# VH-VL binders against Probable Brix domain-containing ribosomal biogenesis protein: the designs that were tried, part 8

Target 1, 224 residues: Probable Brix domain-containing ribosomal biogenesis protein, of Pyrococcus abyssi (q9v200)
Amino acid sequence: MMLITTSHRPTRRTRSFGHDLERVFPNSLYMTRGKKTIQELLMEAYDRGYERLLIINVWKGNPLKMTFIKVHPDDWGYLGYLYLHGVKLQREMGFRGLNPIREDMPLVVTTAKRVGLDHLAFAQVFSELTTGKFVPRGDKSLLSIADKYNTDVLAVIERHPRGIVVNFYRLDVTKERAVGPLINVKIWIMEDGRRWDYKEAFGIKVKPRRKEGEAEEGARKDSH

## First folded at step 21 (VH-VL)

Design j6 (from q2 with light chain T94A S95G S97N)
Fold by OpenDDE, look of step 23:
Structure j6 (fold): chain C 224 residues (1-224), chain A 120 residues (1-120), chain B 111 residues (1-111)
Amino acid sequence: as target 1 above (224 residues)
Amino acid sequence: QVELVQSGAEVKKPGESLKISCKGSGYSFTDYWIGWVRQAPGKGLEWMGYIYPGDYDTRYSPSFQGQVTISADKSISTAYLQWSSLKASDTAMYYCARHSGEVTPAFDIWGQGTLVTVSS
Amino acid sequence: DIALTQPASVSGSPGQSITISCTGTRSDVGGYNYVSWYQQHPGKAPKLMIYEVSNRPSGVSNRFSGSKSGNTASLTISGLQAEDEADYYCSSYAGSNTYVVFGGGTKLTVL
């Protein structure tokens, strides 16, 4: 499904996040970035049969951006980006040492119940980015959806006061709650021009830019 | 202090190659897109492309795709703009600029510009 | 692709208020809410004056304001001063392929 890597010189937390994603994207692999170029990564992804390359970049020790790239020798290209407020790791959610999914099953992407149009739009976008299957939630249980599509893994798009959350369920692990990682998305942008910004969506007034020295501090606060 | 410092003015002939630089300081270089903007004499600003030094994601304006190469070396906080073969029409001031954010197209920090003159 | 159109020139007397328009060819989904304005004096690098339609960076005079209606963004300069004489450029997210585009620029003359 997906080759997952990071920017160069990732932090332990970012690496952990990469591994967490490996555990929730079916048939996916986390790979240490090392000194590999994007081109090299694309070739490796292709050679290994992956359809997507995911690059997680780091800012001040935390995952900041997820870049999705389509892997195809004749049609490779950037698909889109997720800009993150932050992530909650599986270990932080009480789950350690989950095994990657190596069985053939789809990643089902759905939403929480009673979500807005923005959540639906993002669910579709996320499915496109991940090669997941978008399934409208309706009034169905996650179990019902999972059974219908013969999967143990679901990405559930949820509301959040500072963006949109992606949470992951591994029904083969537990049916009681999400296992994570939890991804808090503040902005997503697709190459086709589709985009969403939580500030715009929530009607948050953009404060005047802080003095240059404070810009990083502001971004830091937003990342926590 | 956050700043971008560009390499000095260049005088070249048509057909020559050129690589100019833009060095960032005072901020996390890997966290901001660095764009290049062309301004021909007496003309307006033209966005050429930008690069994200964090993962070297690079995007070009359709008008400049294949005409120039944008690159970066994050180890020295430097972005580059290069030509394999200059044309007289490449004569312009070239600015590097930092995006103010991840998505917004606002350039909040600008280099001082590099004047490139291409003449026979 | 989006294109931004500006008037070639505007003029005003000291103390007056002037407005520079920036009209897009299309309204991108979310894209045209990311309009920026730059001031450029002769021989100088551009300076960011407004971002995201109406926000001022720190250090920018409150005489500069931005707005948008439909596909037209506007930069308003109140209490016009001699130092405001410059070229002004709008820019925006161009939608597809995460492009940035600039307007053609407007020369502001203070009479």
Scores: ipSAE 0.000, ipTM 0.488, lowest interface PAE 13.2, mean pLDDT 88
Fold by ESMFold2, look of step 23:
Structure j6 (fold): chain C 224 residues (1-224), chain A 120 residues (1-120), chain B 111 residues (1-111)
Amino acid sequence: as target 1 above (224 residues)
Amino acid sequence: QVELVQSGAEVKKPGESLKISCKGSGYSFTDYWIGWVRQAPGKGLEWMGYIYPGDYDTRYSPSFQGQVTISADKSISTAYLQWSSLKASDTAMYYCARHSGEVTPAFDIWGQGTLVTVSS
Amino acid sequence: DIALTQPASVSGSPGQSITISCTGTRSDVGGYNYVSWYQQHPGKAPKLMIYEVSNRPSGVSNRFSGSKSGNTASLTISGLQAEDEADYYCSSYAGSNTYVVFGGGTKLTVL
C-alpha cells in the first residue's frame, strides 16, 4: 500500500512510529531513509508497486509531521500533511511484536459514533492520503464493518478536546480495544486547499508575534 | 416523536441581555449536535455555531465568535443561545436544529423558531 | 464573507423539471460530500430535502434529486407541483474556519 520512511535524521521515536505504521497499513514497508533523495524514494516505491510514499519528520523537536506523497514516476506530487500533538506507540498501549499485514486486504477508515463534521471531513481526507476505504460508521460495530469489507484493520477517527485522533484496530490481534499507534492530529493540510487547524476549531488564542513579514494564525476560545 | 421546542418570541431593547432555549425530546439528546441558525427578516439562513451536549464541545462561525454564547444543560435536554448586549441588527428569527454528524450529516430536525425583535 | 452561490430565483411550469445550482470552492462543495439542501415555505422552518449530495431522507419525494460536478452541486425537481413553490438553500461543510456555510437561497416560483 505505502512505503514508509523518515527524514534524514530520525529520532528513535520516529523510527518506532514508522514500524508501528508498517504493522497497520496493509502491504506496506518501513525503509531506512539513509541518504536517499525524494526522487530515489519515489522510484523505489514505484518499482515495488506502492501507491503512496509517507515521510515521518520530527518538527519542532516534538511533535511529529507526516507527509503523504502520490507515487508516480512522472506525475508524482505532494498530497497532504499531518502535524501532530503527539503519538502513542503500540508498545505504550501494551502491544509488542505484531506482524506486518501481508495479505491483500483494505485499510478501512471509519469514525467513532456521533462524531462531528470535522471528524467526517478528516476521515475522508485520511482515506485519500492512505488509499484507505472510507466507511461511514452509523450505529454499526467495528466488527460488522470489518466483516463486510473483508479486513482485519481499521483506522478509527475519534473525538478529542484539542485535536482529532486516529486509532488503529487489528481485529486479528484483539477485538476488545485498539492496538495503536494512536495519532493525535493538531493540523491537517491538503495540497488542494482543504485544511483543519485545532486553534481555529477550538478558539485558542496565541501570543502576538513580533511583526516582520506576513503571518496569519487562527485562534478560538475553548472551555473543553 | 422527535422534537425541538424553542422558547417564545422576545421583544427587547438595545443593550439588554437575552437567553433563548431549545429543548429536545424523543431522542438521545447527548448523541447529536445542536446548531443555531439566524434568519434576518426577508433574508437567508446563516449558521451561527453548534454544540455537542455529550461533552459540551462548542464551535462558532467566525462571524459570531465572541458575539453570542452557545451552551447546553444535558440534564434537562436543553441548548441555549445567549447575548450579553443586544443590538437592533440582532432582530431575526433564530432556529435551533439537530445535526447527527455521521448518520445524516445535515440539519435533519428543526425547532419552530424564536423571533427576537430588538427596537428602541 | 464566504457564501455558496445560488441563483436568486428560478421558475417552471407544473410538470416540468427545474434545476437549482449551488457553487462553492474546493474548500467546501468541491472538496467534500457533505452538501445538503433545505426547502423553506413562508413562515415555516426549513426542511431537509437532500443530504450527502444525493441522499433523500425518509418521506421526501423521489421527484427531488441531488448531484455534484466539480465545485457545483445541483438540486433537481422533476414533475413540478404547486407545493414546491418555496425558498431553497444549499449548505456545505467549509472547514474549521467556517464549519457550515449556506447558500444565499433561491426562490422557486411555479407558474
Scores: ipSAE 0.552, ipTM 0.800, lowest interface PAE 2.4, mean pLDDT 88

## First folded at step 23 (VH-VL)

Design b1 (from j1 with heavy chain T104L, light chain R26S S96D)
Fold by OpenDDE, look of step 23:
Structure b1 (fold): chain C 224 residues (1-224), chain A 120 residues (1-120), chain B 111 residues (1-111)
Amino acid sequence: as target 1 above (224 residues)
Amino acid sequence: QVELVQSGAEVKKPGESLKISCKGSGYSFTDYWIGWVRQAPGKGLEWMGYIYPGDYDTRYSPSFQGQVTISADKSISTAYLQWSSLKASDTAMYYCARHSGQVLPAFDIWGQGTLVTVSS
Amino acid sequence: DIALTQPASVSGSPGQSITISCTGTSSDVGGYNYVSWYQQHPGKAPKLMIYEVSNRPSGVSNRFSGSKSGNTASLTISGLQAEDEADYYCSSYTSDSTYVVFGGGTKLTVL
């Protein structure tokens, strides 16, 4: 479904995150970016039959942004972006060496049972970005949902004090808890104009960064 | 070594104001939530709230909303808990704690605690 | 809001295995997967023993394990030792709110 790669010169953690995603996106592949251009990546994705290209962008050694690109010969384009507060890797969650999913099954995207409209909206967006199937949670168990859609993998959208969390379940591995990776999203932006910002959503007033430049001009006027 | 060091014990009277501190070291202070936990004498742990020093996002328990103020100064890697007017019922041990990981709710590092005694 | 209920006390003999339960009011699997366990000795700060239901931090004995079934999380201590005598608290992150809640605590006595 998805070709996963990184920006140039990824850190070990970023690579690990890419591999973790390979393990939770059905029929997906992590590929080392190397010196490949986006165009080359798109061609490779297309040739391999992937519908999405995911690029994990690195900032200060950590995953910062997830870029989703539609892979289509006649209609390739950016779909959207996830800006991240951070991630927790599968290994950090106690899961190492999970096998990728090579069976034909959908990624089901659902939510925790008690979530807001923003979480539902994001679940839909995330399903679009990943070619997953959005399934409203209601009062259903994850197992029941998984059974209904013949899948072992679910992305569950959860509340977080600083954003929205995507947590991945592999029911073929364990039914007891998420395997990860855990993705904390602070901002998502779709190319169609839809967006969400945790600061806006949580009513966090960002003090305008005083332009550092105005403080220097005031000091120069008093010395004359 | 990652550690949180809290300010010393306080003895106050009802109606007085108080601000206690928690200083982090050994890690990026701005990248982790800091929570405050109250423990009254002989009682259990009570989560009060937490703050993200990176952008000062602050959340409170409903029980403590409006009762205390949580703040931080990232320049000195310090979080604060303050009261405008103490009550006798505020007598407790107060812990600051770091959330494990950047996005996890568990507290992996704890301060040594600050005992606050409020008596007439 | 999630309320977490723990037994007030449990006891065991050295070498035995004991289990402390933590029962939540919510059946939300997502939020309830963020269950943590803390050990607190008298006059000391709490120590994280288990996070996210079953994970042990570095330095925590493998005698401590965590599990969850339904809306009940459990801390199991195998090979009970005298040093394990302490108060134990469960906690969870709420799925419907962005809050942390603690259980009432359990006093473990080693006989």
Scores: ipSAE 0.017, ipTM 0.579, lowest interface PAE 6.6, mean pLDDT 88
Fold by ESMFold2, look of step 23:
Structure b1 (fold): chain C 224 residues (1-224), chain A 120 residues (1-120), chain B 111 residues (1-111)
Amino acid sequence: as target 1 above (224 residues)
Amino acid sequence: QVELVQSGAEVKKPGESLKISCKGSGYSFTDYWIGWVRQAPGKGLEWMGYIYPGDYDTRYSPSFQGQVTISADKSISTAYLQWSSLKASDTAMYYCARHSGQVLPAFDIWGQGTLVTVSS
Amino acid sequence: DIALTQPASVSGSPGQSITISCTGTSSDVGGYNYVSWYQQHPGKAPKLMIYEVSNRPSGVSNRFSGSKSGNTASLTISGLQAEDEADYYCSSYTSDSTYVVFGGGTKLTVL
C-alpha cells in the first residue's frame, strides 16, 4: 500500500520508526532515501504499484513529521502532514523481529470505544492518508471488527492528554495488546484545508513561536 | 539517577502564601508532564493538575482550578505549586510526579513529598 | 464526586490470590486503556505497579496483574506475601483526556 522513506540524513530512531511502519502497513516497503528526489521516489512508487509515498522527516525544533503523498502519473500531490509529539517504537513496547504483512488485507482504522469528535475526524483523515478502511468503533471489540473486515491489522485512534494517539495492533502476533509503533500526533494538516492543532483544540496559550508549515520541506507538486 | 526532589516541610498559618518546588534530574525535564498530587492526613490521593515544561501547557483538576497555581522554570528543571492564601484544609502531603503523557500515560517517578501544615 | 470507587479494604492469607476492584464510568475507566495502579507503603511515596490496564513496569513482580471489563478495572495479586500489605490506588484519565482521577484507595491486609 505504500512506499516509506525518510528525509535526507535520518537518525537511527527515524529509520527504526520507518521499519516499524513497514511492519504495520500491509504490502508496504521501507526504502533508504539516499540522494533520491521526491520525483524519483514517486516514479519508484508508481512502478511498484504503491498508491502512497510516506516521507518521515527529522526537523529542527520538532521530534518528527510525516508527509503523505498521493502517487499518480498525472495527478500526484501532497495529501497531508502529521506533526508528532513523539513515537514509541515496537522494540520499546517489547516486540522485535516482526515480519512485514504480505497477505492481501486492509489496514483498518478505528477508535477507542469512547472518543471525542476530533478523534473521529482524525480516524477518517488517517484512513485517507494511508488508504486504510475507517470503521466506527461503537461498542465492538477489536477482534469483532478484525473478523468482519478480514484483517489482522488495526490502527486504533485513542485519547491523549496532549494530542491524538495512533496505536497499532497485529492480531496475528498477539490479541492481548498493541504492538506499536505508537504515534502521538500534535498537529495534522490536510492539503484540502482540514486541520487540527492540539493548542487550539485544548485552548492552550504558549510563548510566541513560529508555527511550522510545509515551508522548509521538499517541493510541492507545483514545483515539479 | 532519574529523580524528583521536593522542597522541605512547611509549617504555616492560615492566610499566608507558599510556593513549594519539585526539581527533576537524570532525564529530559521538558519531555514529561509534572503532576501534583495531594494526600490529606489519613486520606487518599487527589490529582491537582499537571504542567508540560516544554511549552508550559498547564491543566488543573476542576476541584483545584483557581485554588492553586502550577508553574515551571525549564531552565532549572523545576516545577512549582503555589497558594496565595493558605487554609487549614490545605494541610496535606503534596507529591510531584512525572507523567509522560506521550508514551507512558502514568506517574512513573514520584518525589519524596512535601508536608504542608497549616494551623493557627 | 468524580473519584473511582475501590473497596476500603481487602484481606488475604499468605499464598492466596486477591483482587482489588476499581469502578468508574464510561467517561474514565470505560473510555480509556490508560488505567494505572499504585502501591503505597506507610510513610512512602506511591510506586507504579501497573500501567495501560495490564502492563508491568520493569522490576515489578509478575504476581501483580491487571485487567478491565466495562467500567471496572481489577488488580490481582497472586501468591500474597507480607510485603504486599499496603494501600493500593487505581487511576484513569477522564473528560477528553485532560484530567486524571484516582480511586479512593484500598488497604490490603495480609493475615
Scores: ipSAE 0.006, ipTM 0.528, lowest interface PAE 11.4, mean pLDDT 85

Design e3 (from j6 with heavy chain E102Q, light chain S27K)
Fold by ESMFold2, look of step 24:
Structure e3 (fold): chain C 224 residues (1-224), chain A 120 residues (1-120), chain B 111 residues (1-111)
Amino acid sequence: as target 1 above (224 residues)
Amino acid sequence: QVELVQSGAEVKKPGESLKISCKGSGYSFTDYWIGWVRQAPGKGLEWMGYIYPGDYDTRYSPSFQGQVTISADKSISTAYLQWSSLKASDTAMYYCARHSGQVTPAFDIWGQGTLVTVSS
Amino acid sequence: DIALTQPASVSGSPGQSITISCTGTRKDVGGYNYVSWYQQHPGKAPKLMIYEVSNRPSGVSNRFSGSKSGNTASLTISGLQAEDEADYYCSSYAGSNTYVVFGGGTKLTVL
């Protein structure tokens, strides 16, 4: 599915988050960043057959940003960004030592039963970023959705007072609750102009700032 | 029968306050958003905002933020739209409508409308 | 600052098919599958005809169908009947502070 890595010089917490994602994105791999450039990472992802490259950025010990990149030898590009309030690791949710998923199954992206349009919109966006399959929730249980789409893994978009939450279920581990990681999103931006910002959504005034949301290692797509 | 029943027509003068109501029945009121849609005479539909009565999460269209107050009382399955000071330009039909968070993320049930006329 | 563009009017004869367009951008109609269509007869509240681009709610005739290509959604009415004469509005999700935007409306006249 995707190659997952970090910005340069990650913290232990950020590496743990990357490994947690490896355990809920089917057929995905966490790779140590080292001193690799974006181009080197893209070639590695392409050679291994991944469709996405995910980079997790750090600020003061916490994962704060997820950058999603389309993998293609000639037509790669940035797809979108999640800026985070924070994460909760699988071990902080009571789960340790889960194995990565190597079977051929989709990631299903759905919602809680009681959400608003911004959550429905993000579920679609998150499925695009991850190559997951968006399945509208309706009155269906997570188990019935998983059974219909032949998967054990669901990302569930949930309400939060000041953000949008992604919570992961592995139904092969337990059917009773999410295993995590939990991702609390404050802003998401797609390169095609679609976006969401919790302050706009909730009418929260913000003191003026010079520039917000620019990635430390961001780069324009190169032409050849 | 799932229904939204709105309060009756209002004739007001500029500067007066007004609160109109929308009562839901036949469904779980707290499980759906209630939106307000304005239609000025001879004009199209304009979304004003919506509220989730389950936790009172309220969102406004930028065009109506600060112009009206949307509220609800879940104990009586009723949503409200209110003005503190009406203007002549507030003359319009006002609909409440249920927005499902279920399989139909659209306005699937509409109230009959409340005509508000504001004139000197 | 998002607006959905519909033709002001369309017309057709009984038995024909007509199509009403709704054009937006990648930030709304093109980017999301939350397009819906509403029918409004004079003096009446709107009625939901299509949701999620192409789904019909229970009780809506299969003469009504919806589709989307790029940034343009379309409502098609086949087998046009006199009672189809009404105003038709599209709507879409459009962003973090514009949860619903309506098109300007299209008056359908049955000749």
Scores: ipSAE 0.544, ipTM 0.810, lowest interface PAE 2.8, mean pLDDT 89
Fold by OpenDDE, look of step 23:
Structure e3 (fold): chain C 224 residues (1-224), chain A 120 residues (1-120), chain B 111 residues (1-111)
Amino acid sequence: as target 1 above (224 residues)
Amino acid sequence: QVELVQSGAEVKKPGESLKISCKGSGYSFTDYWIGWVRQAPGKGLEWMGYIYPGDYDTRYSPSFQGQVTISADKSISTAYLQWSSLKASDTAMYYCARHSGQVTPAFDIWGQGTLVTVSS
Amino acid sequence: DIALTQPASVSGSPGQSITISCTGTRKDVGGYNYVSWYQQHPGKAPKLMIYEVSNRPSGVSNRFSGSKSGNTASLTISGLQAEDEADYYCSSYAGSNTYVVFGGGTKLTVL
């Protein structure tokens, strides 16, 4: 159960992405950010029984960052961040008008078959961020996994040449393919120090870009 | 003074289209969700949906999804409810109301209501 | 489907205290802390009387109070007056894509 929102003044695409996430996270809600502070959002999330607050940050009109915050009166805090190469919306994948999940079911997080350790690590991280249930894929079918855990929704971690992909399946909609959204992750960072960077993982020599410090400042300004 | 003023009563026939309005004043129109509530004669209140005029985010009750269209024009602080084809069952009083928050069902300001009568 | 159930009618004499209940089918969606109560006189728009279970808007009489226990919210009207005769509706955030729901309403008669 997650409260989903955006940074201030999101683009249409970012809002669409938020709605797409609302459709794949069980018992979750996309909320228009408006002028609400993070504290106000946390209070609302808590009062409504949400365990996570997700904030989608926008850069140059596109989703750039996903910020996950733990919702707890005594232990609220940032859990982690996903930096995105991009997203593919459900509509772009041929799915429109999916309904949110109202039934109590877990989000199962698993991987594609034959993935590396990085993908497994991320699957675990993603489950922690989303309060999903990590299930090792092994040689099992997605249907088999879904049946075992009484769920219709799966997040599947997949390989990508430029990062790691999260794709979503709604088996109540179709069993044949993912419905999305597709999330392409380039970097993930946990507050506990765990991190992954696609450049490092793939051995891509990054020209010393100026200190990425400025993107973190934008998230901090929203906390005041 | 904060207020919502709705358009006048409507008498229509089945199959006709209709668009009614709700104009806000006395507050920042773009900062509050505006919802529509239906009340059939002698019946209870039914939440239909709401719109956030700041970015035109619109949500519908499942019962009214696809049945009506909620829209707004923030330039004139006005929200709209419209039907493409009215039915006799659409006969009701329609209220617009300001939501205190998106997920807070506290409607602190109400319009005076618009009576819509659909009869052959 | 998430629903709020109210008694169809309640009655009391002037000066008495009455309570109207509003029971939700599901409290696990978290919206139950956002229960509101409305008063509606015949031919008038509803008026917000209580929000977030127990808060009174400015201008609402302190005779009106709200509480919640379990999945049941309650509106209490103390010192009942003739002017309190009206229909009362509860509402709540219902979560997911349902968003807001109203109870069926309660007719209060002052005897």
Scores: ipSAE 0.008, ipTM 0.515, lowest interface PAE 9.5, mean pLDDT 88

## First folded at step 24 (VH-VL; from e3 with heavy chain G54D)

Design g6
Fold by ESMFold2, look of step 25:
Structure g6 (fold): chain C 224 residues (1-224), chain A 120 residues (1-120), chain B 111 residues (1-111)
Amino acid sequence: as target 1 above (224 residues)
Amino acid sequence: QVELVQSGAEVKKPGESLKISCKGSGYSFTDYWIGWVRQAPGKGLEWMGYIYPDDYDTRYSPSFQGQVTISADKSISTAYLQWSSLKASDTAMYYCARHSGQVTPAFDIWGQGTLVTVSS
Amino acid sequence: DIALTQPASVSGSPGQSITISCTGTRKDVGGYNYVSWYQQHPGKAPKLMIYEVSNRPSGVSNRFSGSKSGNTASLTISGLQAEDEADYYCSSYAGSNTYVVFGGGTKLTVL
């Protein structure tokens, strides 16, 4: 599915988050960044058959950032970015030593049963970023969705007072609760101009971004 | 029967306040967003905003932010649209509509409309 | 502030097929599969005809179909009937902080 790495000089927490994602993105690999350039990472991802490159870093001003890149040797490109309030690691949710998923199954992206328009939009965006399959939740249980789509792993988009949450389920591990990691998103930006900002969504006073350069701050790329 | 029933037509003067209502029945009111849509005489539809009655989470169209108040009372399955000071340009038909975000992300059930006329 | 562009009017004869377009950008019609179509007869509330680009609600005739190509969504009405004469509005989800935008509307005249 994806090759997962960090910016140069990652923190221990950032590396742990990368490993947690490796355990919930089917057929994905966490790779130490070292001194590798973006081009080297893209070629390694392509040679290994990954469709996405994910780069995780701590942004100055203390949020995590996730950068999603389309893998292709001649037609690669940045797809979008998540800026995070924070994450909760699998071990902080009580789960240790989960094995990566090597079986042939999709990541299903769905929502909690009671969500609004911004969660539906993000569920589609997140499925595009990850190559996951978006499945509308309706009144269906997670177990029935997983059974229908032949998967054990679901990313569930949930409500949060100051953001949008992604919570991961591994139904082969437990059917009772999410295993994590939990991702609390404050801003998401797609390179095609779609975006979401929690301050604007919740009516916190933020200057509207309709003048020249409106995507500049959210379009920062970490090319290492 | 799933229905949205709106309060009756209003004739007001500029500067007056107004609160119109939209009562849902035949479904779980708190499980769906309620949106408000404006249609000025002879004009098209304009989305004003929506509210999630379970927790009163409210969103406004940029064009209507600060111009109206959307609210709800989940105990009586009712949503509201209100103005503190009406203008003649507020003359329009106002619809409430249910947004089925969990199954059908569209306005699948509409109220009958409330005609608001603001004239001196 | 986003507008979806529809033709002001379209006409057809009974039995023909007609198509109404709804053009936006990558920030709405092109970027999301949350395009809906509404029919409004004079003096009546709108009625949902199509959601999620191409899905019909229960009770909507299969003469109505929806599609999307690039930044343009289309409503097609086959086997045109006199009662199809109405105003038609598209809507789309706008990805900039979670709001809905309607197109300007298209008056369909059955000749």
Scores: ipSAE 0.309, ipTM 0.723, lowest interface PAE 4.9, mean pLDDT 87
Fold by OpenDDE, look of step 24:
Structure g6 (fold): chain C 224 residues (1-224), chain A 120 residues (1-120), chain B 111 residues (1-111)
Amino acid sequence: as target 1 above (224 residues)
Amino acid sequence: QVELVQSGAEVKKPGESLKISCKGSGYSFTDYWIGWVRQAPGKGLEWMGYIYPDDYDTRYSPSFQGQVTISADKSISTAYLQWSSLKASDTAMYYCARHSGQVTPAFDIWGQGTLVTVSS
Amino acid sequence: DIALTQPASVSGSPGQSITISCTGTRKDVGGYNYVSWYQQHPGKAPKLMIYEVSNRPSGVSNRFSGSKSGNTASLTISGLQAEDEADYYCSSYAGSNTYVVFGGGTKLTVL
């Protein structure tokens, strides 16, 4: 499914997060970034048969950004970005040592039973980013959905006070609760222009980003 | 601005029925659980239950199951808490609160509270 | 019964740091990592201060922080101010994430 790596010099926690993702994305692999360039990573991903390259960017010791890249020899490109408020690791959720999924099954992306349009939109986006299968939740149980699509793993989009949450279920591990990791998404941006910002969604007054370009033009006029 | 506005204080006698209201504004009312929390005088917070206004799914605390009815009218963005027969022990402040999400048991928006006094 | 236990009262002087504990009775309560803290001043509605153990909502002072160790969640208030004098309640999911439970509350006195 996807090759997962990090930016250069990841923290232990970020590496753990990468491993957690390896455990919830079917047929995926976490790889140590080392000194590899993006191009080298893409080549490796392609050679290994992965369709996506996921790069986890680190800031101040925590995962900040998830970058999804399409792996194709003739058409590789950035698909989209997730900016994160933070993550909860599987171990922080009480799960340790989960095995990666090596069976052929889809990642089903769905939502909590009661979510807004933004959550549905994100679920679709997330499915595109991950090559998952988006399934509207409706009134169906997660088990029912999983059975229908013959999968043990679901990404569930949930509401959160600070954004949108992705949580992961491994039904082969437990049916009672999510195993994680929990990903708290602040902003997502697709290469095609689609985007979502939690501040906008929640009516949080975002100070207008000073267009960086207007500050430079004002300084040039005074020197003359 | 996101807010919950509750109905005014009530003074009742034991045995009387009562229905108090909580109106949401500034957000999609149907997309969030609305909970009710009781606070007896000088006591702590007690979660009573919550309702999802979109489909009116309602869940109660075991302690309050059968004791009260939580309902809503999504057409007017209003949740309700009602008693069929009040008791003196029902004297309390009642808050409605918006549940922030399914994965977080946090109430991020609160009503101002409705004081219910039940006395003989 | 799933219960959250808080100390009845805590006190501190201005500028000090205080911690309020919230201890769950059951480890298997799925919502144990979803601890919230509320501040309540007399005659006012509760205010969300911390959610999911350690996250602050917008507008909440960075003097408020949350942590968890084992079955005990903690609210820490640093640089204690007079305005921090209030009741504080923890909450968590209970009953397979279908119920919410509050702690008994802690009265914080600023000396």
Scores: ipSAE 0.008, ipTM 0.534, lowest interface PAE 9.3, mean pLDDT 88

